# Ledger of designs, part 306: VHH binders against p49116

Target 1, 238 residues: p49116
Amino acid sequence: EGPLLSDTHVTFKLTMPSPMPEYLNVHYICESASRLLFLSMHWARSIPAFQALGQDCNTSLVRACWNELFTLGLAQCAQVMSLSTILAAIVNHLQNSIQEDKLSGDRIKQVMEHIWKLQEFCNSMAKLDIDGYEYAYLKAIVLFSPDHPGLTSTSQIEKFQEKAQMELQDYVQKTYSEDTYRLARILVRLPALRLMSSNITEELFFTGLIGNVSIDSIIPYILKMETAEYNGQITGAS
Below, E stands for the ipSAE of ESMFold2; O stands for the ipSAE of OpenDDE; V2 stands for 0.75 times the mean of E and O plus 0.25 times the DockQ between their complexes.

## First folded at step 20 (VHH)

Design pb89 (framework vhh_ozoralizumab_d1)
Fold by ESMFold2-Fast, scan of step 20:
Structure pb89 (fold): chain B 238 residues (1-238), chain A 119 residues (1-119)
Amino acid sequence: as target 1 above (238 residues)
Amino acid sequence: EVQLVESGGGLVQPGGSLRLSCAASGFRFEDYGMYWVRQAPGKGLEWVSYISWDSKYTLYPDSVKGRFTISRDNAKNTLYLQMNSLRPEDTAVYYCATHWLSGDYFDSRGQGTLVTVSS
């Protein structure tokens, strides 16, 4: 069988709303996050192995892992998004909400902890200088996770995950031949993705998108959208 | 300040058609995805369509798929919803929206346009 991913699956180019407003607002943040979410779903849909699992399995997999894919996308696109600036604006808003007693202190603590986890994850990926091929395979590893509750076809999903792991290993050993422990350093970062709450991600980036419905509930519709290349709208270097 | 003004609603017989319009101002319309949402009396908001900034992606729930078509004219800052094969259950106030902004959303949301499908 051919490789799990082709060169077309390595290209991951986010087109941002432009220009960035002088003062960040929820509207800009939600638009930016939605573009990344749609790009991530389009990326998953384009994988032949993913298509081969069938619509019901595809929906279940993406509902289980969209937060992990989204977080990897945030790390990969952190520079083009100016993610540090977005997170700083969110933190400032939360600190002002504490002063005004507008939100529960317990809830603010949960949200701040999530932001710290997200910042640490993105910083760790930046320090490792993860390239486009490595991001593509890491996304494939989290997409083809056989261990989410309620999944069917788990043996086939596991085979695709193992194939992703093997192809990542082959790539890293050939491309970064001088760094014998690079793969281990990369893979040990992945468990942190499951410690981040999808509910808090929705609160930070999507603020009741599509009439206050959850991302989980709209995933089947996103997966059924047109297959046209979203990243084809990008102009210039990323 | 984001301002959205809906129009085109009215009374129509089952099986009929209507075209809704939404005039947008106060933001760079061409850079933002847009939604149509509706609210029947005593119910919560139900999304009925989404279109990306570049018109490349459109989404529809099963309740309207094949009957409704969303479109936009970025040069005119206008969003449209073509509604065909209308049913009594489509009776609602229809609103256009860009990303739901909890708390501040109602300050920028228009009054909507009423669609009544007579049965």
Scores: ipSAE 0.581, ipTM 0.783, lowest interface PAE 1.4, mean pLDDT 84

Design pb9 (framework vhh_ozoralizumab_d1)
Fold by ESMFold2-Fast, scan of step 20:
Structure pb9 (fold): chain B 238 residues (1-238), chain A 119 residues (1-119)
Amino acid sequence: as target 1 above (238 residues)
Amino acid sequence: EVQLVESGGGLVQPGGSLRLSCAASGFRFEDYGMYWVRQAPGKGLEWVSYISWDSKYTLYPDSVKGRFTISRDNAKNTLYLQMNSLRPEDTAVYYCATHWLGSSPTDSRGQGTLVTVSS
């Protein structure tokens, strides 16, 4: 069968609310994060292999890996988002909220450690100068992770992950032929994504509505929406 | 400051329709996603619908999918909820809402508009 990803899957263009406020606020941060989340979900839905797994498997995969996909998206879009400025504003907001909510010093430490891990990850990806093709395949590798609990069709998921790895290897060896160890340097960055808490990501970038609408609870509806609203698998691609 | 004012609620018979409106001010409405949330008598808050800033993405839970349609008019700073095929279980106060990292019950929703579905 053809390649796992097409050129349409390499295109990953985040449009930000404009202009960025002089003083960042929670609305701007949540809107920016939500746009990246929706873009990431739309990206996953557009992959034929992902569709072929069926709705239940698709939902389970994305619920298991949305935080990894989101974090890769943050790294990829760090410059367009001015992510360092957003993180500084989040820290300021959290300090105010922690004082009001009387969160423990241990929780403050966990949240700050998460921000530092995120910043280190984004910095490492920037230093490696990861391109759009590489990001697309890294996202595919984390999406098609067969080792999450409760997954069905794990052998097929593993085959798609291996196909993503093989296509990334072919791309890197062809494009960066002089850098024999580039692929290894890229792949060793991925385990760090699993050390980042999805609950802390939600606290930093997303707010439940009054009544607490979690990311985990909305993922099935985001995936259903894209299936129902698009009359074809490739609607929105060139 | 963010201000949200809901209107359009009322008493309707089962199978009827209502169109709710939310007038927004105090922020760049055209740049932000919006939610409809409801609270039935004696129940908790339930998410009803979401629309992205550009109307490209709309989300509905299964309880209202196919019956309710969220829309917006960015030129008028107004959010809408078209409710068709109304059922007694849709009886609730409907709230317009947007995102907040540190929201309290009074911070991110309007006053609400009551919808009663009864014969």
Scores: ipSAE 0.552, ipTM 0.751, lowest interface PAE 1.4, mean pLDDT 84

Design pb90 (framework vhh_ozoralizumab_d1)
Fold by ESMFold2-Fast, scan of step 20:
Structure pb90 (fold): chain B 238 residues (1-238), chain A 120 residues (1-120)
Amino acid sequence: as target 1 above (238 residues)
Amino acid sequence: EVQLVESGGGLVQPGGSLRLSCAASGFRFEDYGMYWVRQAPGKGLEWVSYISWDSKYTLYPDSVKGRFTISRDNAKNTLYLQMNSLRPEDTAVYYCATHWIPGSYEFDSRGQGTLVTVSS
């Protein structure tokens, strides 16, 4: 009966390893990506509506949408991450792999297409000048997605998604009152997130995280880990 | 440039405890997540624990959760693993690592590791 998200859920502050090395390496890229992933998972865990769905539902939702949340986070934090520089370093590494015949041409093509789609998505969000409230609600819309295969209890998830959509609409209409079509331009960007391969995201950003384990396999561990901020929000004492 | 030196292993009886240490140098230890990994005789490398740069996040597989505790001291560039309620199956060489080794999908360990033997 209150808003879906509080002001604390709108703040999304990524702290980067500092300084950025002169020559980017897998270690720096993986560390940077892991910080964004943990921040994104912590953000989801802090939402009372998400907590209300229960642990099994929470795990299923995040397994289904982590790549969408991560990609929205990349777009939101693109400047603080110097994402264009990271992607350029990945492209250089791939081009060197082509020259040395270390990877198949078909695989390299798939990865390059993924990088292009990611860069196009981040550029479109930057051109729309998406603000912190808009990002928070877009993340909520993708998190509370009732249409992923294998989900149970979809009616409550759908209600939370609709609440996110309504609150985003109210915000955009109030804040950007002279831009009648802004909401439509923002929402039409979301389907592109589902076309991005989670497997390719893992290969680009997470090769150093917990060995050769998929992100969906570690999500239950991440969601169960204890943090002072999360515990404070659950208990109401912080 | 990255160097990791593990210590603290030894022979211990089942149910016993050991504390492992890893001295790190050659990189900004305070900025990177750290791992403990182990290799039992005749087996592959197994992830044991992870800690984020700021100690805010720690992860454990079910095999060690509740028995092992990872910690770090960024001022001393040192990583720790407190191992309690040790079992014979915990017998392994323990390595600290900060990232995977390119081309192998194995964690990067710069030290010789430290041997932990749990037997009666």
Scores: ipSAE 0.579, ipTM 0.775, lowest interface PAE 1.4, mean pLDDT 84

Design pb91 (framework vhh_ozoralizumab_d1; at its last look DockQ between E and O 0.51; V2 from the best seeds 0.61)
Fold by OpenDDE, look of step 22:
Structure pb91 (fold): chain B 238 residues (1-238), chain A 121 residues (1-121)
Amino acid sequence: as target 1 above (238 residues)
Amino acid sequence: EVQLVESGGGLVQPGGSLRLSCAASGFRFEDYGMYWVRQAPGKGLEWVSYISWDSKYTLYPDSVKGRFTISRDNAKNTLYLQMNSLRPEDTAVYYCATHWTSGFPEGMDVRGQGTLVTVSS
């Protein structure tokens, strides 16, 4: 049995719309977020162990952890995204759009706290100077979490998570041998992901898909997205 | 100002085909994923296709998968929807759109006038 992740899974390159507008509008923010979401799910698809779990289990896992994966992606791509600027823009849009009849004071507080948590998490990851390998393994640990309700093949999921943890441990030991507690220091950040609301994340970055479509409902389709090989032939004929 | 103009709709028999077009302006078209959505009489808005900014990915609901094909020409700022094997339940006004609706001040409910597709014998 080979490693859970390969070097190909370390690459996580997000391409942003260019150029960045002077005023970050909702269109820009939503496109950026969509790209990150698709990249994250495509990343998951690329893992052989993920495919081995089967379509139903794969879908269930991603439904359960998409917010955590997305958040890790935000942290990893924070510089490329200018995340602080995006978050500031979101706050400004919220302030301008908050209607008293739609949002209660408590809800506003929850949303603002969520934004704060996102920023703090990303800042904390930046301070730790997490590298691409570490992010890949952290995402794998989050993806192969067996403790979500309703999952099938939990034994296999757990094995994959353990494998991710072991590979991370080996990597950290090899790469950061002088930092004895680095592994513990980076793993202790994971609980913060579970404190973040997927609903609020969706509201902030994906402010309502067409109709009543939700991220949860679209995930099965995202996981089945056609690849460029297919699309390239079609677009060329147009 | 963002502008979308749909065309290509019409009356077609079941099993027939249509090709819709959407001319986009007022934004950097090549940087954004695009959608086709439709609204049938008495029903809500539903998405029928998505294509990423770089055309690397397309997305279809099960209701149209295998029958509809989304494509784009960034050089022409044009979005396309090839519809084959049309069914009466495909009858709707079709819109092209950028992303999704939102409660933000600018909103994301940008659609054109739409184009009517009627599938009837």
Scores: ipSAE 0.689, ipTM 0.854, lowest interface PAE 0.8, mean pLDDT 89
Fold by ESMFold2-Fast, scan of step 20:
Structure pb91 (fold): chain B 238 residues (1-238), chain A 121 residues (1-121)
Amino acid sequence: as target 1 above (238 residues)
Amino acid sequence: EVQLVESGGGLVQPGGSLRLSCAASGFRFEDYGMYWVRQAPGKGLEWVSYISWDSKYTLYPDSVKGRFTISRDNAKNTLYLQMNSLRPEDTAVYYCATHWTSGFPEGMDVRGQGTLVTVSS
């Protein structure tokens, strides 16, 4: 039938709290990350194919992949967020925690390794100069992953993933016709997303939001949130 | 210093309504998401509602969805909670906060003084 994603799904505009404070703190970092998380969840909810899977399947998919979607969003919005500055502030906080003997060396090592992996991922995406269409389809490929444990409707999810892959291929071949291997270079970056811990992402970016409540627990509420835009998409109006 | 001052609590009959207010100062209120959180006697903190900086996103747990409405007036640096169809189990001290836990990263002891809501016959 029609394309999996429309131009409205390619638009991904993050609005940052402004101005950036002179000294970055958890309040600013958490607010920035929360805006990206809500934008990412709203993006997923607005896809007709996603809506067609039903609410239980939608919740299971997003709970399984929110960290991958969030990380792709960090890479896409790295300049708008001044992500390097945020990561430097987080590193500073971690160094202070080491000095005060608040955290174990093993935990600090895990967190620093995660920050390194995140920086490398974002740098690789920037070096490839991934455009908005490519990001939208990479997010769709991640979202429609049929291989997460416990999923129902896996055949339909797989069909949507294959549709996303096909439309990405068509776009890249048309737009970057002289670069025969671009699609392969982009796709080989995706497996790294599954090696990044969602628990560490929560600690780094959502400290002021979460406390003892996980993002996994909050996701169902975000997905069930009623918005005029989302309800308009379900009814075919906007 | 960040300061949050809650008001509007009181005694109300089951099925009644109350409107809570929170006056915020010491930070750029218009740029930050806000929460209402409550603590019933002898229980822990429970989040009640969330509103984004631009009012585009609001979240409610199932226990209050359809009965409570969160709103904000960024020009007045004020957060509101409209509570309808109140139940005895809504009895709690209500606090406003920015982000989910303990208020603020600089180790603030309180998110505000809170405002007591008692739902009883």
Scores: ipSAE 0.610, ipTM 0.789, lowest interface PAE 1.3, mean pLDDT 83
Fold by ESMFold2, look of step 22:
Structure pb91 (fold): chain B 238 residues (1-238), chain A 121 residues (1-121)
Amino acid sequence: as target 1 above (238 residues)
Amino acid sequence: EVQLVESGGGLVQPGGSLRLSCAASGFRFEDYGMYWVRQAPGKGLEWVSYISWDSKYTLYPDSVKGRFTISRDNAKNTLYLQMNSLRPEDTAVYYCATHWTSGFPEGMDVRGQGTLVTVSS
């Protein structure tokens, strides 16, 4: 009943630590990435269709797709985050790790390929000038993916994904009525998200988030996180 | 120089309450998420709570959820932990922490001496 997403689900405003330090460090990178992760999880859990699937199904879905959601978030917020500068700082850190003999040659190759693929994905999305509505529906298509192993309620998940696809199609046709092939050009970007390694994303962006930084292990707690409506008013400080 | 100074620990009975404080300096406290972590005798470091930079999000492990409350006052550069319904297994040295630097085995930078909480009948 009703549309899958409303205009409130289109808003995706990332605020960065300010000012940006002259010399980027892992703390700044981890805080910036953590803000994007929490924003993405807050977005996902605010969707009525997601809430309707139940807690166990929600955890399984997010465990399966969090990296794809995060990567879409990186592309959407690449300019606000100065992502190219952050990736350059990560590459510099990897050079120091080679000098310290901390990484194998095969691992270094995997990590550098991942960084290259991430940059190319973000560049391709910027070139298409993907808008906030399109990003919201792409995230929903990724979130409600029924083909991940181990999921329950796959028929309902598939139904929500089809609804997201339909609503994206309707939006693009209405908003970009003179661009017959825009939907197709957008959708062919999605397979690249499956090439992104959650393991490497954790190593690049989430060192130090919470001890033994496994995003997979903290997802149940993130999905249950308490949210304040106003700064500090409901955190128990009173 | 980043400094984190914990206080408010002590000896309490089971079922009692304590309020921990952490005075922060040497960095822009208002820009970073903060943690409480603890280390029980003979055990490793365990996260106890997290609060985002703007207090919008708070997280708790199941072991303390409903009993502990994290908060912050960015104007005073101070982090708090209200601990209620304390149990003997809460006995530990409590530290505040941030993502400030890497190098700690679990990726948290514990800079203070901590504050000892002992829950014993």
Scores: ipSAE 0.611, ipTM 0.814, lowest interface PAE 1.7, mean pLDDT 84
OpenDDE, second read of step 21: ipSAE 0.646; ipTM 0.839
ESMFold2 (binder alone), look of step 22: mean pLDDT 79; pTM 0.801

Design pb92 (framework vhh_ozoralizumab_d1; at its last look DockQ between E and O 0.57; V2 from the best seeds 0.00; counts 0 for: pae E 3.1 > 2, grease 30.6 > 24.2)
Fold by OpenDDE, second read of step 21:
Structure pb92 (fold): chain B 238 residues (1-238), chain A 121 residues (1-121)
Amino acid sequence: as target 1 above (238 residues)
Amino acid sequence: EVQLVESGGGLVQPGGSLRLSCAASGFRFEDYGMYWVRQAPGKGLEWVSYISWDSKYTLYPDSVKGRFTISRDNAKNTLYLQMNSLRPEDTAVYYCATHWGDYSLGEFDYRGQGTLVTVSS
């Protein structure tokens, strides 16, 4: 059996709307986040092992880990998307909500803490100078997590996760041979992902996707998104 | 100022076809994914199609998949929805939309006034 990931899975290029507006509005934030979300999920479905689990299991996995995948994507694409600027804009918008007394004190605290955790996580990843291969394997480890409730084929999922971990280990040993503890330093960042609320992430980045449509509900459809060229659909000029 | 203007709605018999159009202005249309949403009488809003900013990807719910086709012309700032094999349950006001919703940090609604589609024998 071949490797879990190939070089094609290392590529993770997010295209942002250009040019970036001087004022980042909710519209821009939502579009940017949507692109990242779609990219992340399409990345997942491009993995042969993921495909092998079947549609139902795949959907369940992504439902369980989309927030973590998204967050890793934020970290990986932080520079391209100017994440710090986006988060600052979100905070500014939040200030407006606070002034208008639209949020409870507890909710404000939760949201602010979440933003802080996102920023800290991304900063920590930047400090570690995580490369594209490492991100790919980390995302795979997160994706193939067998410890989520309600999953089927947990044994197979676990095997895929182990394979991801082993490949990451091999990569790190090969690429960073002089840094003996790099693997450990990278892996210990993963728990921080599970401290983040998917609900708050969704609220901050995706509330404007389509009204009240939840990410959870849309995931099956995102995974089934079709390429226009594949379906022979009429595409307009860009 | 974001503006979306839908057109093309009307009365059609079951099994018939319609093509909706949406003229967009007030924002960089080519940078944003676009949606068609609809609201049937007495029901809430539901999305019926999505197309990415670059037209690379499209998305449909099962209810319309195979019958509806979304497309866009970024040069014309226009969104389209080809609706085939229409059913009575497709009767609704159809809206062109970009990202919109009740954001916790504020509210925005980027959709047009809608165009009525009535499917009836």
Scores: ipSAE 0.613, ipTM 0.836, lowest interface PAE 0.9, mean pLDDT 89
Fold by ESMFold2-Fast, scan of step 20:
Structure pb92 (fold): chain B 238 residues (1-238), chain A 121 residues (1-121)
Amino acid sequence: as target 1 above (238 residues)
Amino acid sequence: EVQLVESGGGLVQPGGSLRLSCAASGFRFEDYGMYWVRQAPGKGLEWVSYISWDSKYTLYPDSVKGRFTISRDNAKNTLYLQMNSLRPEDTAVYYCATHWGDYSLGEFDYRGQGTLVTVSS
């Protein structure tokens, strides 16, 4: 029995398209988001505990939590992405769409509300100064969520989630020993991830991805993608 | 101006092969993921393949997996689709595309006219 995550799983390095255009556009935003999505899915695929659950469980689990993983990734990579600049560009585009009467006011309100929730979440994580180890274990906690409908192997998923929680607790208590309530402040932020609509995240960041195919539809293909060692461990015959 | 120009389509018999090309210009091709999508007569758009900027990730739906191979040459700003073991149901206009949509309409802005692939005896 080793730790749930190795040092390689703590490392999370996003490579951005270069350079950032002077006037941000959908093309740059969707490319940036797709890189973060693939990095997040590759991160999940590389975890031995995740591999051990089998392909059907892996697919169901990721389809249920990809928006939570993606949002945690946005918060973690906010500076590398210049996320505030990206969100400002999206807001500007939406305001122009209102002026040109291309979108319903109700839909724009829903999208703006989502952006505000996302900004608040990222700001709260930045104020807490969440480190790379903490992000890795928060991602593991949301990945190994046993409470999504339709999951099999829920007992094993719960054991991996508990292992993630215990290892995070041990790390925080040792590293931030002077801050008795730090773990509680971090964990209370996680429920907010489930209040953010995956459908709206998809429209904001993935409007051009895979020819209008939904992220839910593409996840099985990402998990089945041809990579020599991973195919033998995670994916197999259909 | 971003421009995508597809070529390589034609008439081929079932079981045959074709190689499609897409010449890209007007953007940093080497930094962006690319797609092949197709539209059969009287049908909607269907995703065919995806390749990441660095060729690390490639994706295929079950309908073409094992038969089609997407690749790119970043030095030449060119995207390819190798199509093997072609079937009558592969008959379609094939378009190359990149991340390109309209938030209000949810539509892809395709810059090429496509290339017609007809699989028939």
Scores: ipSAE 0.650, ipTM 0.809, lowest interface PAE 1.1, mean pLDDT 84
Fold by ESMFold2, look of step 22:
Structure pb92 (fold): chain B 238 residues (1-238), chain A 121 residues (1-121)
Amino acid sequence: as target 1 above (238 residues)
Amino acid sequence: EVQLVESGGGLVQPGGSLRLSCAASGFRFEDYGMYWVRQAPGKGLEWVSYISWDSKYTLYPDSVKGRFTISRDNAKNTLYLQMNSLRPEDTAVYYCATHWGDYSLGEFDYRGQGTLVTVSS
C-alpha cells in the first residue's frame, strides 16, 4: 500500500571526487562511475517494493537491468559529472590505443559506436529536460521489468512496473498539464537503453577493476552492503 | 607515483587474529575506494573486501563476511583489514589495491608487494 516511490527516492545526488583533476585520468573516471553505480544500487535497494521481492529475486533483477539503471544515471548526472568531457577523454585514450595498435580495429569501431549511442541518448534526455521525478519513475520502470529471462515472481514485478508507469503518468499529467505528448516522448526513449552493451559499459567506465571483477559478479555483494547511515558503524565479526 | 605498502602479516594458529595495514601515497587516498585482495599459493587473485572513499559502504564475499572488517583512516592515508577467526584456507599473500589503469594498456592491476598471512597449527 502507498506510492511505489516517496520523495526520498527522487533525490539522486552524485558527489564527485574533488577537486576535478586538471587532466582527467582513468582513476578519476572509474571512481566517478563507481560512485554512480553505488548510488544507483543504493537507490534500488531502498525501495520498499524492491525489498519485498527477496534477495535472490533482487540479485536476478539487478543483474538484468544494471546497465539500464547506470545509463539513466549517466543521463541524469551528465552535467554535474561533466560527462561530455569524460567521454571526450575516453575517446582520446582510445585514439592513442589505435596509434599504438593496442586494440583491434573492429573493437574500436564497436566501442566508438557505443559512445555515440550513449551521447545521443544523454542529449535526447537533456533536450526533453527530464526532471528528477521523471528519472526516478523511469528507473523504477526499467528496474521492475518482468520480461527478462530467468526471473521469479514475475507477476509481482509486473504489478510494481505497472504502478511505476501509473505514478509517472499521474506526475506528468499534473506537472506538465500543458504538454499533452510529454509522457509519450519520455517513454519512447526507453528502448534505446536495451541497445546499450553492459560489456562495453564495463570497458569504458570500469576497466581496471581489481581482480577483473565483472559488474555482474559483484551485484550480489553490492546489494548486501552495509552503510554507515544504515548501520552507524561498518563492522564485521569482531 | 602511486605507492601501496602492506604490512601486518605473519604466522597465526587457526582461530587467531591479525590486523593488516596498507600505507598509501602518490594520490588523493581520501577520494577513492579501496580493496583488499589475496592470492593463495597456486591460485588466482580473490577479492576479499571493499570500502568506499568515505567509508559509507563496505562489501565482503561470503567466504570472509562476519570474520573480516575493512576500515580506513583518511587522515593517515591508511587502509586496514581486521581478520578474526582465521582458517587455514585464509593463508595467502594479501594486497591492498585501488582502481587504476590506462585504456591504452588494457587491464593492469595496481597493488602493493603484499604481506603474507599463514594460518597453520
Scores: ipSAE 0.356, ipTM 0.709, lowest interface PAE 3.1, mean pLDDT 83
ESMFold2 (binder alone), look of step 22: mean pLDDT 82; pTM 0.833
OpenDDE, look of step 22: ipSAE 0.559; ipTM 0.814

Design pb93 (framework vhh_ozoralizumab_d1)
Fold by ESMFold2-Fast, scan of step 20:
Structure pb93 (fold): chain B 238 residues (1-238), chain A 121 residues (1-121)
Amino acid sequence: as target 1 above (238 residues)
Amino acid sequence: EVQLVESGGGLVQPGGSLRLSCAASGFRFEDYGMYWVRQAPGKGLEWVSYISWDSKYTLYPDSVKGRFTISRDNAKNTLYLQMNSLRPEDTAVYYCATHWYSSGTEPLDSRGQGTLVTVSS
């Protein structure tokens, strides 16, 4: 039937709030993170294979993997986000919270460990110089993960994941023909995404956005969000 | 610094329409997503609508989808909520906000002062 992803799925353009404020604050960080989250959800919804799985499966799938997609997005968009500057501001905020006795020492250690893991992941992806095509297929491999508990249609999800893996292999072999082990170096980065806590990601990037609710609870609404593309206005349909 | 001022509330009959406005100042309105939230007497906060900075994305809960329309005018630093086919259960104080509310009582500095909407015959 055709490729899993089209050229349009390679384009992943994050537009940041402009200009970056002189002093970073929770509002700016949460707006930046929400733009990336919405862009990532919009990207997933635009995939015909994803649409074919149906609404209930789509919701379960994204609820299971949103943190992995978001983290890949952070790595892909690290330059445009000035992610290192945002993480430094988060660290500064956490240090101020310690001084004001608002957080326990144990919790702060967990959060600092998460920030370190995130920085190491983004640095490893930068060193590999992952291109836009490779990011698109890595996100597809993560999205179509059949091994999350509670999923239905796991055989179809697995077939889409295998198709993503095959198309990534074809691309890497053709584009980076002289680097025999590039694909292996890229794929071994993916398991680290599952070691990152979605609860800590929420605390770092989304507390000013979601208040007392979890990202998990708002995923169904994000997946139902309206856009000119979903409404057929931008797709060339009358 | 952030200031939000809601207006446009009032008394309306079931099936009627109202248009709410929110005048924003103290931040770069054109760069931030905006929310409408409401609070019925004696109840917690309920999220009503979201619009992205560029108006590309809008979100609605099932309770208002198809009846309410969120919009913004970035040149005027103004957020709008067009409410059609109003029902008695839409009776609430409506607030514009810079973040997602769906439970509890939040600080007023995270939302405007509110505008009362009463739907009754």
Scores: ipSAE 0.593, ipTM 0.790, lowest interface PAE 1.5, mean pLDDT 85

